# Ledger of designs, part 53: miniprotein binders against p81326

Target 1, 226 residues: p81326
Amino acid sequence: MLHFGGFIMEINHISKILEKEREEYIRNKVEEYLKQGFSKDDAVNKANQSWRTYIGHRIQDVIYNLLKKFLKDSGLKVTTDKALNNRNLPEELDKVKRLIAINYGEYLFLPDADVIVYKVENNDIKIIAIISVKNSFRERRFETTYWKLKLKESPVTSHIKVFLATPDKDNEISYKCPNGKPKKMRIILEYELDGIYFLKEDFEETEKAKHFGKIVEDIIEISKKL
Below, E stands for the ipSAE of ESMFold2; O stands for the ipSAE of OpenDDE; V2 stands for 0.75 times the mean of E and O plus 0.25 times the DockQ between their complexes.

## First folded at step 7 (miniprotein)

Design B5 (at its last look DockQ between E and O 0.01; V2 from the best seeds 0.00; counts 0 for: pae E 13.5 > 1.5, placed apart)
Fold by ESMFold2-Fast, scan of step 8:
Structure B5 (fold): chain B 226 residues (1-226), chain A 83 residues (1-83)
Amino acid sequence: as target 1 above (226 residues)
Amino acid sequence: SEEEKKIEELLWKARELLYEAEELAKKGDYEEAIKKLEEAVKLLEEALKIAKELGNEELILYVEFLLAEVKLLIERIKWKLEE
């Protein structure tokens, strides 16, 4: 059975968006920072940074909810790195955490795994994919590739697919050679990662760079091979 | 504005088509469900065009989220048809 639910966003959110929620948010944050004694330029920069953080969390939540909703009918489970950092983990999530943690000598750290897809088979956990969610590529542009390369070093984690999901509204990685100039970031990300999934219509599609609408079936197909 | 009202109307019509597709899919009418969802895509693409002309970044992002959800559903139903 397929479950829909209408739209991911509420009607109240449509009204706020139509009233230019971003402009109001930034205006209010600028005013707030000015009252705290920041200069006009600093207030504007801090307001824009606050908005980027806010949007980043919203994009992560949307992607998490879409994946959870559409993978449920295939017996696949979805969690987040934030859930895995809880003090009191259920046994199942504790096992998931152990299976994705990367060794740095005496220390174990989680990769940049905003969303994690796994399956339970014969009481054993198999990690299918880790999805890194990026709303901007201005900073930490190759962090996802770093985690992919680290995961490849261990037989425990080398099978895990690493995907990037992004609206890429600034067109930073939407095309390999816009205006005849190679985009190093797009080329390297596509080469090193297992896939890039765009939450936008206008981008250069390849076997590894697809619309987000294809991610569920790709994950299901991968899970059948594990 | 009139343009914002048109976007709202397009979004509501797309949501209605999504609901109709859900009912069709529950009955196993997957091909007709896909047809409804493809019409929703067209309405959302029109809404996206207007949102881009208005330069409303938040509205653009919202419509892209809706397109992602509709396209996920289309691919999921296509997969069911092929099983």
Scores: ipSAE 0.112, ipTM 0.636, lowest interface PAE 5.2, mean pLDDT 82
Fold by ESMFold2, look of step 7:
Structure B5 (fold): chain B 226 residues (1-226), chain A 83 residues (1-83)
Amino acid sequence: as target 1 above (226 residues)
Amino acid sequence: SEEEKKIEELLWKARELLYEAEELAKKGDYEEAIKKLEEAVKLLEEALKIAKELGNEELILYVEFLLAEVKLLIERIKWKLEE
């Protein structure tokens, strides 16, 4: 991105930037929980859990708005799984929802698709990519690969690129062989997904594991092929 | 509409200052780069105020992101200056 090139490099550090807010956030939340009658230890534990949820949503919002801003001039549109769960969807979003949903008999579920990129050509909708934003791999560590495999099962969704965006603060997937031994989670995620985009500088780069600043260029190139 | 045009002008001016600051920092002119970035912060803070008055959540988030990024860049350049 010619404009704001330095900003794309700074987005790789968005988790670090937001961490500066952590102390004040925790103090405010502890105060709130103490007023509700929790012990100091319980209030601190709840505040830390609240922070982990907050920073995750904050990062998702930044990613959404950045992609929406920088993809619009390429004719690409961006939505979220949250938006698709609204009851009174515009016709366009209703089509997007139907094009990515996975049918489990009497139930219909959206894949892990925090951010969805699509294009509209002649009133036809083509889903380009979904981006899963993961802040931690302590639970549901392979959820994104599951959704990629499910999307591959159908000819109407098999073209959809599945990306993972992560700050990976705890270095759970940053390196393939961190102590001379293969890191299973990194190896499997990189093998199965179409790309992993790190919101930090310190990780092992590969053809699929890249700085987050590359994602806009990659999505635009993919859209030209579809 | 007029308010949205004002925000666009502020953002454009801030972008120009950021490019200038980046070039100055590459040359080692850190104090001048900081001055340009501080001017950009003031423009972004004005844009944020207008975006909040409009209630435009998308613009608010975008400007807050830019503001946080510029402030971090200022801190990095100040670190370099103190070396």
Scores: ipSAE 0.000, ipTM 0.168, lowest interface PAE 13.5, mean pLDDT 80
Fold by OpenDDE base, look of step 7:
Structure B5 (fold): chain B 226 residues (1-226), chain A 83 residues (1-83)
Amino acid sequence: as target 1 above (226 residues)
Amino acid sequence: SEEEKKIEELLWKARELLYEAEELAKKGDYEEAIKKLEEAVKLLEEALKIAKELGNEELILYVEFLLAEVKLLIERIKWKLEE
């Protein structure tokens, strides 16, 4: 119980901690782009885009490291889509890559898979879950939903759980019906995905929308049923 | 509103182009399929712009989803052409 409490407190502040670096990061990037010959407006826009990418990667790395740490004792393994982009993959990762591939007839393509959780039993690999990490929903809001639907179309991948992890700093999907009006994005994402996990406290909890602290338990439970 | 009607028209045309492109791709007419899809992207980008101006979250989400679908199909077809 105590270890869970400390973990929950640390996660709730990830966005706040990372945002403290924003002003300095933006300033430095603006200066860099100005030196490259961009206009002030272009430099600011590029700096903001760079920040979104940067903070997105940082949050993804945190989630990856947390899952890797907390799932280790359960015997579950964690990888990323980035690790699968290599031409020379170890046999294990090559199998993982093939087991998450989506069939488009003559072609196989990988879904966006920021974090992949799998188990190895008797040299057989079973994919348990894919976690998509989103800091904000400004772009590609339903991309994760698309991949979930595509994974469902194959008996090879239909069992793979697809989760969304987000701090949702702008409260885009934290509540279903704020002020009595339905938030379509929240409703659709919750309906189509296997779960949404929030890296914050201020959200409407449901059966599928939970605090990120519950993701480890949920993944372990799913792994036992596969 | 007039703007909402414009979005609906753009979405309808984009869906038709997507359907035509899928049928063309099934027949192996990949180049023509890509042209249809590129046109669909243009229509959807316009629809997205209008939806954002209206602040209609539902339409924004729908258009973004459709854009993702179309763009993924383009990439799939392009990869077929590169083989």
Scores: ipSAE 0.006, ipTM 0.158, lowest interface PAE 11.1, mean pLDDT 86
ESMFold2 (binder alone), look of step 7: mean pLDDT 86; pTM 0.832

Design B8 (at its last look DockQ between E and O 0.01; V2 from the best seeds 0.00; counts 0 for: pae O 13.0 > 1.5, placed apart)
Fold by OpenDDE base, look of step 7:
Structure B8 (fold): chain B 226 residues (1-226), chain A 83 residues (1-83)
Amino acid sequence: as target 1 above (226 residues)
Amino acid sequence: SEEEKKIEELLLKARELLYEAELLAKKGDYEEAIKKLEEAVKLLEEALKIAKELGNEELILYVEFLLAEVKLLIERIKWKLEE
């Protein structure tokens, strides 16, 4: 219990910790793009885009590592979409890849799946959950909801829980009705997804919107029902 | 700018198609509704491309939001067709 409490507090500050590097990163990238012949305005814009991508990957890596660590004792396994993009996959990961694929008639495509949680029992793989990690909602706001709906269309994937994990740095979805005005994005995401997990303390908690610290327990509980 | 005007035009057309699709869906004409929405997606994707080229974050966000709404509506209609 004590180890989890201390860990939860550290997660709340991940965004702040990573943001400390921003100024230096932006400066260096601006300089790099200027050297490549971009205008100052273009260089700044590109640097900011690069930062968003960079910090997003770092947060994703943190979440991946945390889930991997905390789910290990439960016998659950964790992978990423990046790991599934290899041409030569181990049999286990190849099965995982096939079990999350979405049918588009002539083609199968993978959903955006930053983190995939699955279990292996007697060589059978069951996908438990997909976690989408979003640092900000500037891009692809409802992409996760799209994938949830697509996964729900097939009996093969309909059972897969789709979660969103976010520090929500800019308070885009932290509250449903701040100042009495409904935040459409929060309402839609909460309605369509199986859960939203916040890497922060300052948010409106609901049945589906919870602190990230609860995600491990929720995943384990789901896994027991499969 | 001319590009901004183009985005606005695309958005307007996409919204019109969205509205038409919603009306069609309410009438049970789901197939035609999906066709309208798919056309709207195409327009919004073009708008998004232009918005990204302009680096206008607000427009990017807005177009992405609309695009997501349209895509979600398509999927919801498809579900109704399968019921």
Scores: ipSAE 0.000, ipTM 0.166, lowest interface PAE 13.0, mean pLDDT 86
Fold by ESMFold2-Fast, scan of step 8:
Structure B8 (fold): chain B 226 residues (1-226), chain A 83 residues (1-83)
Amino acid sequence: as target 1 above (226 residues)
Amino acid sequence: SEEEKKIEELLLKARELLYEAELLAKKGDYEEAIKKLEEAVKLLEEALKIAKELGNEELILYVEFLLAEVKLLIERIKWKLEE
């Protein structure tokens, strides 16, 4: 039996942990900046900026650990682009890297693949999905769509699902206009990508734009078709 | 067909320009990145015209999407310059 209820409970538990972690982080950083001679307002602003950077990496780690935990019983494996950038790779990870890398003449580059889901059957590796984790869209809005387009060009990589996972706390792509029309960026991302998974409650779900709690079930379904 | 080959060539060149523009933008060379993206827009507009003449609805939608992506990227980089 698939334990989707357990996954949702774990997400809720981690959400509460991250809220407490934020409070503790901000408190400690404000104290640190105050000791350095910054005003209260400057200390708070600097602490909030520091948190925005920290939480970006923290959310990637959380998503990696959640997917690794909840996909293992379905025979699926999870790795990261950070792991694939090691010079001495085990044969399995070297194969994973080769199956997602994009050729630019003399150079091979990895797409924006913070988390990679794959399976091994009869010594054949099948890449199921890559997940780009974005805490903010201000600086790198279309990086994920570029990599989706590049992967689509090759028969080797065209089957790979490209997902975006985001809390979207600034409502950059989960906001809906008064007439019900999404923002242009949301329309483009949803059209080109295979799915957007929100780590937030307040948004309107579509076929491709879903709560993060649905990602495990979706990935398992996709893997069965390969 | 010859027309399908022409579309493929235009799309390949546009994708190369998009990649070059991304590298330039990452270096902070926003003006040159915009020039590359504007060149890509012209190639994609030509590809769209040919796709429409062929009546290939899926290809039309694909080129329209890619064109919209490039145009939106130009807007964002221009916003960055005006920041």
Scores: ipSAE 0.000, ipTM 0.087, lowest interface PAE 21.7, mean pLDDT 77
Fold by ESMFold2, look of step 7:
Structure B8 (fold): chain B 226 residues (1-226), chain A 83 residues (1-83)
Amino acid sequence: as target 1 above (226 residues)
Amino acid sequence: SEEEKKIEELLLKARELLYEAELLAKKGDYEEAIKKLEEAVKLLEEALKIAKELGNEELILYVEFLLAEVKLLIERIKWKLEE
């Protein structure tokens, strides 16, 4: 028997939940910034900026939970950068961390990997994919491509697929040649990454640029080849 | 507003379809469950259109995540049927 396992959020109260959450969040943050000495106008502006950051974290959480929910029956496990940076790291996750770390001489750093998909076979861990979640491309626009290139440099990590997941609400990378002009960000991201998954319907679909609904199928297929 | 009321109506209808699809899937009626989920997708797409007309960024993201979840469920059921 197939079970849905529940839904991400209650559908019936979406408008009420979002409006109450935003209002309360903004009010609390304005008060917090006023206590820090900001002017009222600055406090309101900072509160709205803080809300946008909060929503970005919510997108990451939703993606993590969706992947965990839909990949478990295929024997695939999912973790996050937050879990890997915990000081009380279980042995399994310590192995995952070591398998994605990049060597910079005396230092080891994790790539920008918001969500990591892996499998365990005979106590052996195989990293399948990392997903970078980007709500905005204002800063560090190509950080994900940098990490993909670094992962390609080692035979231990070269197989790891690097995906970008984004709502791209401002259409910064939704189209390759809007108005007939090449969009550098979209072209470079699509060329260098293994895939871009959009959390919306209005984008130019290609072999690498797809709706987020396809990511589970793609990950499962990749895992079968490893 | 009236537009927000319409979105809530569409989402309520989509929830009814999701509930029906879940019951069908529990009974093993996977093809009928898919049909119900596909109907829910159409309602959610209409809700998304209205949310975009309103310019409500948070609502747009929320509806797009709901669409992603339902589409993933459809693909998962289709995958199970092909085994």
Scores: ipSAE 0.013, ipTM 0.463, lowest interface PAE 7.2, mean pLDDT 81
ESMFold2 (binder alone), look of step 7: mean pLDDT 86; pTM 0.843

Design F31 (at its last look DockQ between E and O 0.01; V2 from the best seeds 0.00; counts 0 for: pae E 2.5 > 1.5, placed apart)
Fold by ESMFold2-Fast, scan of step 8:
Structure F31 (fold): chain B 226 residues (1-226), chain A 83 residues (1-83)
Amino acid sequence: as target 1 above (226 residues)
Amino acid sequence: SEEEKKIEELLKKAEELLKEAEELAKKGDYREAILKLWEAVFLLLRALEEAKELGNEELIKKVRELLEEVYKLIEEIKKKLEE
């Protein structure tokens, strides 16, 4: 038993908690800005901007904890690029960092890998997938595709699956052709990436664009082929 | 200095990895050879950064020369994997 039904139930529960947290956060921030002398419209705008920054980190943490919990029984391990941005790492994480790093001449950089899934097999590490978490797509539309294309260039990293996870509340990439008009960003992201996982109910589903509830099953299946 | 000794240790480890990779490549174990070379690149770029911080031109030169050898073998193995 891999707890797939439990995973979906926990996602639904957390979604409701986050919605309530948003309402309380916005109310408190609006009140704070009004006390500072801002107009009602400015207070609301500033509160919404503050929430966007806050929820970005919050969603990354939620996804990390969910994947860590539900992949553990399958022998899969989870880390973050934040954990790897350290000069002194435990041996296992140092190996993970080496197996995901990209070379730019005399420099090495980590891809935008908010969550990294790997396995340890016969004391060797195999990177399964990296997951980029985007709460919104303003000016950073193709950052994840850049990292996918760079990883494909090396035999060390070419097998690594690159996924995007997003609530996409503004419907920026939820559909390919709303009202018959092609949406370039959705088309490109789906084409270049290995999968898009939506933390929402309403979107155009394809073989590569799925509910976030499918991600654990997909990662486990991929890991069995490595 | 202590810092220079650490750089020399990184260089020694990278040289050992390069020799291991050369032997693996001779046996046709290209995948494992490139993983050893990638580890050497990682160590050498750390050594290069530290040598630059110390301003030690001799160590900078040694690191760059070994990096060139490692990169050359990586490109040769990539060609073999494409075959």
Scores: ipSAE 0.278, ipTM 0.730, lowest interface PAE 4.0, mean pLDDT 87
Fold by OpenDDE base, look of step 7:
Structure F31 (fold): chain B 226 residues (1-226), chain A 83 residues (1-83)
Amino acid sequence: as target 1 above (226 residues)
Amino acid sequence: SEEEKKIEELLKKAEELLKEAEELAKKGDYREAILKLWEAVFLLLRALEEAKELGNEELIKKVRELLEEVYKLIEEIKKKLEE
């Protein structure tokens, strides 16, 4: 078994690697927006916003593909909320969609689920974990926590583990009490979520806050208990 | 198509990074080699998503094959780092 831990340690540089493209990306987008008739200031702002979306998507894709690969040998399957947004779903994915749905009375809605890990056993689907991927916490800081709490409210979904994966580029949640001051966001996220997985080395490790390299092992262990 | 050309460019860049990584590994610069390979992975993952969006099965296959090669090389280099 290729120790997943050794392979994933190199993910520590994911932000740095992806940021190498930023300058070129921003330049190209600024030019594009200028051609569309935006002012220089607006073009720059839009380009920066576009970059945040773009980089977030790329990190999500990386995490998805890594999990898909490393969980495959364990017989675990991986999908995304995007894959579930189709009208004509295969039976398996339709079941997955239904098993993560949150009840709002007259309506069922899906949680934000960047990555969904599930197993199929005897034609029954068991949802194991949902992984939210966040590059930065500038927007919707506690959205993942909200979904975790909502999932807990139903016996159908209460068993689903909710993990956060992040490079935490801005060190918003890397440490609990830097300089003796508690970081509210780190404390709350760690308390409410089942785990936080960092795509970096410089973070305060705890029982719930781990390096991303541990996520595969943790998911596999959870899957054995379900 | 223009989109296919973009994917092919990503593939080409990834292949170049792979070659650079191989050369670095031969020189014993394993850490730098791994970084180059991860750069290649990220390019290829982008290429994969774009190929999927196009529904081009041939490109999807090519990207996956190259990804497997890159992953294999990362694993091989890591083994050497642990020796």
Scores: ipSAE 0.210, ipTM 0.626, lowest interface PAE 2.4, mean pLDDT 89
Fold by ESMFold2, look of step 7:
Order: C-alpha cells, then sequence, then structure tokens
Structure F31 (fold): chain B 226 residues (1-226), chain A 83 residues (1-83)
C-alpha cells in the first residue's frame, strides 16, 4: 500500500478522537430537545441516540474520503449509498445503482452499502467492493452477512467483495475465542464476509480480520483480478 | 400524458435490450446477455413504479408481461452459466 502512515495511525483511533467532541455535541442537542418540549430525561436519551448516529456518519465520511483519495490513482472510483438514493442520478451513478441492487421480484433495493468502490472500463461499470461501516453490533448484528448472501445469488453481483469496517470500541467482535469459547458474531462475520477491517489496534488479526490500513492495498489487488 | 410517454420510452428501451440479449445468448455470450437483461429489469421496475403511481392498470399489465419475459430468459441463461 501507499504510505499514509500518520493518517493510518490516526484512523485506528478515530472513535477516541471523536469522543473529544461528544460532550459539546450532547450539550447542544440536549438544549435543542429541551426547547422542543421534551423532558430532561428524554432530551438526554435522544441526544445520546443522536450522537451514535452522528459518530457513525462521521466515521463513514472519513472512510469515504480516504478511499476516494487513495484509490484515485489506481483508476478506482468511490461513491456512497446516500449518493445512490437520489431519484434522478447521473448516468454513471445510475448504472452503479443497477449493478449493486438486490432483486425482490417487482422491487429493487440497495444492500446496506455505506461505501461502494467501482471502476469504469470501456464505458462500462465494474463494481469491486462495498464497505459496510458499523460502530456497534447491538442491533442488526448480521445485516452485512445477509447482504453478502443476497449479492451471491445473482451472476451480476456475485463477484462483489463485501467488507465490514468497524472501530468495535466495545470489543463485540475483536476476538474469536475470548474465554476459550467461540464468539458467535465474530466467527460468523469472518466466515461469511470477504473481510473485516478494524479501526483500532487491539483485535485478533487473521487473514480476513485486518487493520483498516490494509484495505486500500487489498482493494487494488482485487481490482486487478477481474 | 407526459408521464405515460416516459413509461412507454422505458418499455421500448427494455424491449431493445431483450432483443439484444437474445442475440447475445444465441452467440453464447451469456455474461453480456445477462447484463443486458438486468438493465432491462431495472428499467421495467422503474416503469412499473411510475405506472402504479399513475394508477394506469393497462400500463401496469404491459410492464408486468414484459418483465415476466425478461425474467424467463434470465433463468434460462443462469441455468446455462451453471453448466
Amino acid sequence: as target 1 above (226 residues)
Amino acid sequence: SEEEKKIEELLKKAEELLKEAEELAKKGDYREAILKLWEAVFLLLRALEEAKELGNEELIKKVRELLEEVYKLIEEIKKKLEE
């Protein structure tokens, strides 16, 4: 991979860096909810929920910008599910949307794909990978594996690599057998997905479970094998 | 109406893609055929959504009939890709 050494070190601590902003964010949101008429307890609960959403979006934005920057010189382009959820898309993005969609008969839905990597060859789009960004696994623990399995059902999408990127600050999937017992969530996620990329230092590294800094090199290598 | 004209244009494009895919499949170009058919599905499901918003049952039926033809060919080609 290209060296973005200082940035790689900082991205492995992104949750800690963003936590410095939490107190001011929560205070501002509590004031906002109190002005809307919520009780103090409700305002605090809503502010904490708002923070969890906000920090997740911030991490997604950092990952998007990093991949866009470091994949550009390899001829790889990056977009997001937010960009694809527009009614009127430019033709390039409309084709990306078509090539990642899951078919449910009379309906098409996008998988949970926070960041999408693709390339353009001979005026055609080739989807390389999607990266699902998860800050926590308290709900919808296996949603990313569901989407991987659905993508495998079609020859249009079966080649798409599905990665999970997570700080996993609560250590929900950091180790396979933390007390000599297999951790179901880590084992299944690692088995079904094409890779798990941790935005932290302390986790059990395997061929599929890696430091996030490896993701650029991995994506470039995959793109060459088309 | 302008909305009905838009739906008919999507149907016409989908029919063209279906014909192209049939020719590709006869040549054994199954991957390219399936990509054309998938684009047709995408256009037809967009057309179906718009026809439903209009409440135009004739267009809904027309879109569904073409969609069924497209899905049938997709399944035939998928079977051949497995071989």
Scores: ipSAE 0.400, ipTM 0.790, lowest interface PAE 2.5, mean pLDDT 87
ESMFold2 (binder alone), look of step 7: mean pLDDT 87; pTM 0.845

Design F33 (at its last look DockQ between E and O 0.01; V2 from the best seeds 0.00; counts 0 for: pae O 6.9 > 1.5, placed apart)
Fold by ESMFold2, look of step 7:
Structure F33 (fold): chain B 226 residues (1-226), chain A 83 residues (1-83)
Amino acid sequence: as target 1 above (226 residues)
Amino acid sequence: SEEEKKIEELLKKAEELLKEAEELAKKGDYREAILKLWEAVFLLFEALKEAKELGNEELIKKVRELLEEVYKLIEEIKKKLEE
């Protein structure tokens, strides 16, 4: 039996590992934008924005591949919001998309669902969990909690667990009461979500705030209850 | 037209799902009833889109009326699940 302990050590340092690539990435992107005719200042700004997008997608891809690999033996399947927004969806993924959609009267919208875990039993699809991946909390700080609350409003989606996965490199939600003052973001996120999984070692661990390495075990346990 | 026939077929399928959900709800099978109603919502949204593209106001009204019936039952079931 294979365990992912050594792999989890690597993922707990994913931001630090990827940060080593930042300087070369920025330099290469600035050069690309200068070739396209942008000013130096515009090229630098675009390169920094490109890096933030790149590292976020890179972390999401790592999480997707980890979950796909380590949930497969439990009969669980994994997909992404990118796959669900594809024009040509297989029937199975079209059903997954429809089972996470949120109703707004005459409109249906997908929640922000970076990674989706589901199972198939006798042609029935059950959505187990949605994992939102956030590298930073400067913008859209509580969007994940909004989607959790919306999913709870329907019997079709109320069972879906909503998790947040984050390296939280700037310690924006790592502790509940830093310097003796309650951190609103951490407290609300932990209260409303089903779990927060940190891709780093240093944070305040609680029943809902855990090392990312616990997410596979938690998802498998949840799937057995459905 | 063939497009209007497509919309009417979607409406018929949604009506069948609504009737099935009503029977399931009478039996207390609320989760299964909600799943049938959710499928009906998807069919009705497709029908509504097609009717709007045609500019057929009678079909638009017909789809909206059935959608309202479906939402009414969803809300009734949700209240039952709260008890």
Scores: ipSAE 0.098, ipTM 0.565, lowest interface PAE 6.3, mean pLDDT 86
Fold by OpenDDE base, look of step 7:
Structure F33 (fold): chain B 226 residues (1-226), chain A 83 residues (1-83)
Amino acid sequence: as target 1 above (226 residues)
Amino acid sequence: SEEEKKIEELLKKAEELLKEAEELAKKGDYREAILKLWEAVFLLFEALKEAKELGNEELIKKVRELLEEVYKLIEEIKKKLEE
């Protein structure tokens, strides 16, 4: 009970804390875009889009740093898709990159992988999990699901767990059947993904839908089975 | 025991994070303070789990006390941010 309530309250506030910066951020960006010659309406729209990108990146960074810190003692390593986008990768990261690549015939592409958790055992790399971080589901609602399905198609990647971490600010997937009506997005995401981790308190908990505070334990447990 | 030492180390790290967060909060760096406090919470959850597994009531109590302090500071910072 204590685990659930205290951590939930704190993560719930990430979105609120970040939202406090929104007004000032938007104002500054609007001014910037106006100076660039955009119309007021365009400037506002661009500023809002910039904010979404900014806040998404900040949440991702927080989650990355938390996972990196808490998984370190378990011997697990954490990286990001951004870190893999270098031409000159260390051998370890080059192996990680290859082990998460999806085959499209003539081409290999990486899934969206905001956070990648892996272990090194006897010089072999095992990918444990990919965590997608979404602040809101306004765009590309099933993108994470697509990547999960693609990863599942290959015996090389089929074992990789795909998790979604979200504050679900707009309550798009917090409940399965609010007011007796099924929320398609929640049901599909929960069905297709290995887990959804909420950075909030107000959500319907299930076997796959948990508070973000449980993600570390879950990843460690998965790592022991691989 | 080795397990008790591990728990104590976690507690120590959490206390350090709490102090850092307090200093950050005093400077008005509330965002960074909250992040430190979350890190502390996670460490304390691990400590609590291990202490419960050991059945060490003293350590459980220490973890809970520190958690209360961390939560108190989080709430204080939240109030300041709402202001």
Scores: ipSAE 0.018, ipTM 0.338, lowest interface PAE 6.9, mean pLDDT 86
ESMFold2 (binder alone), look of step 7: mean pLDDT 87; pTM 0.849

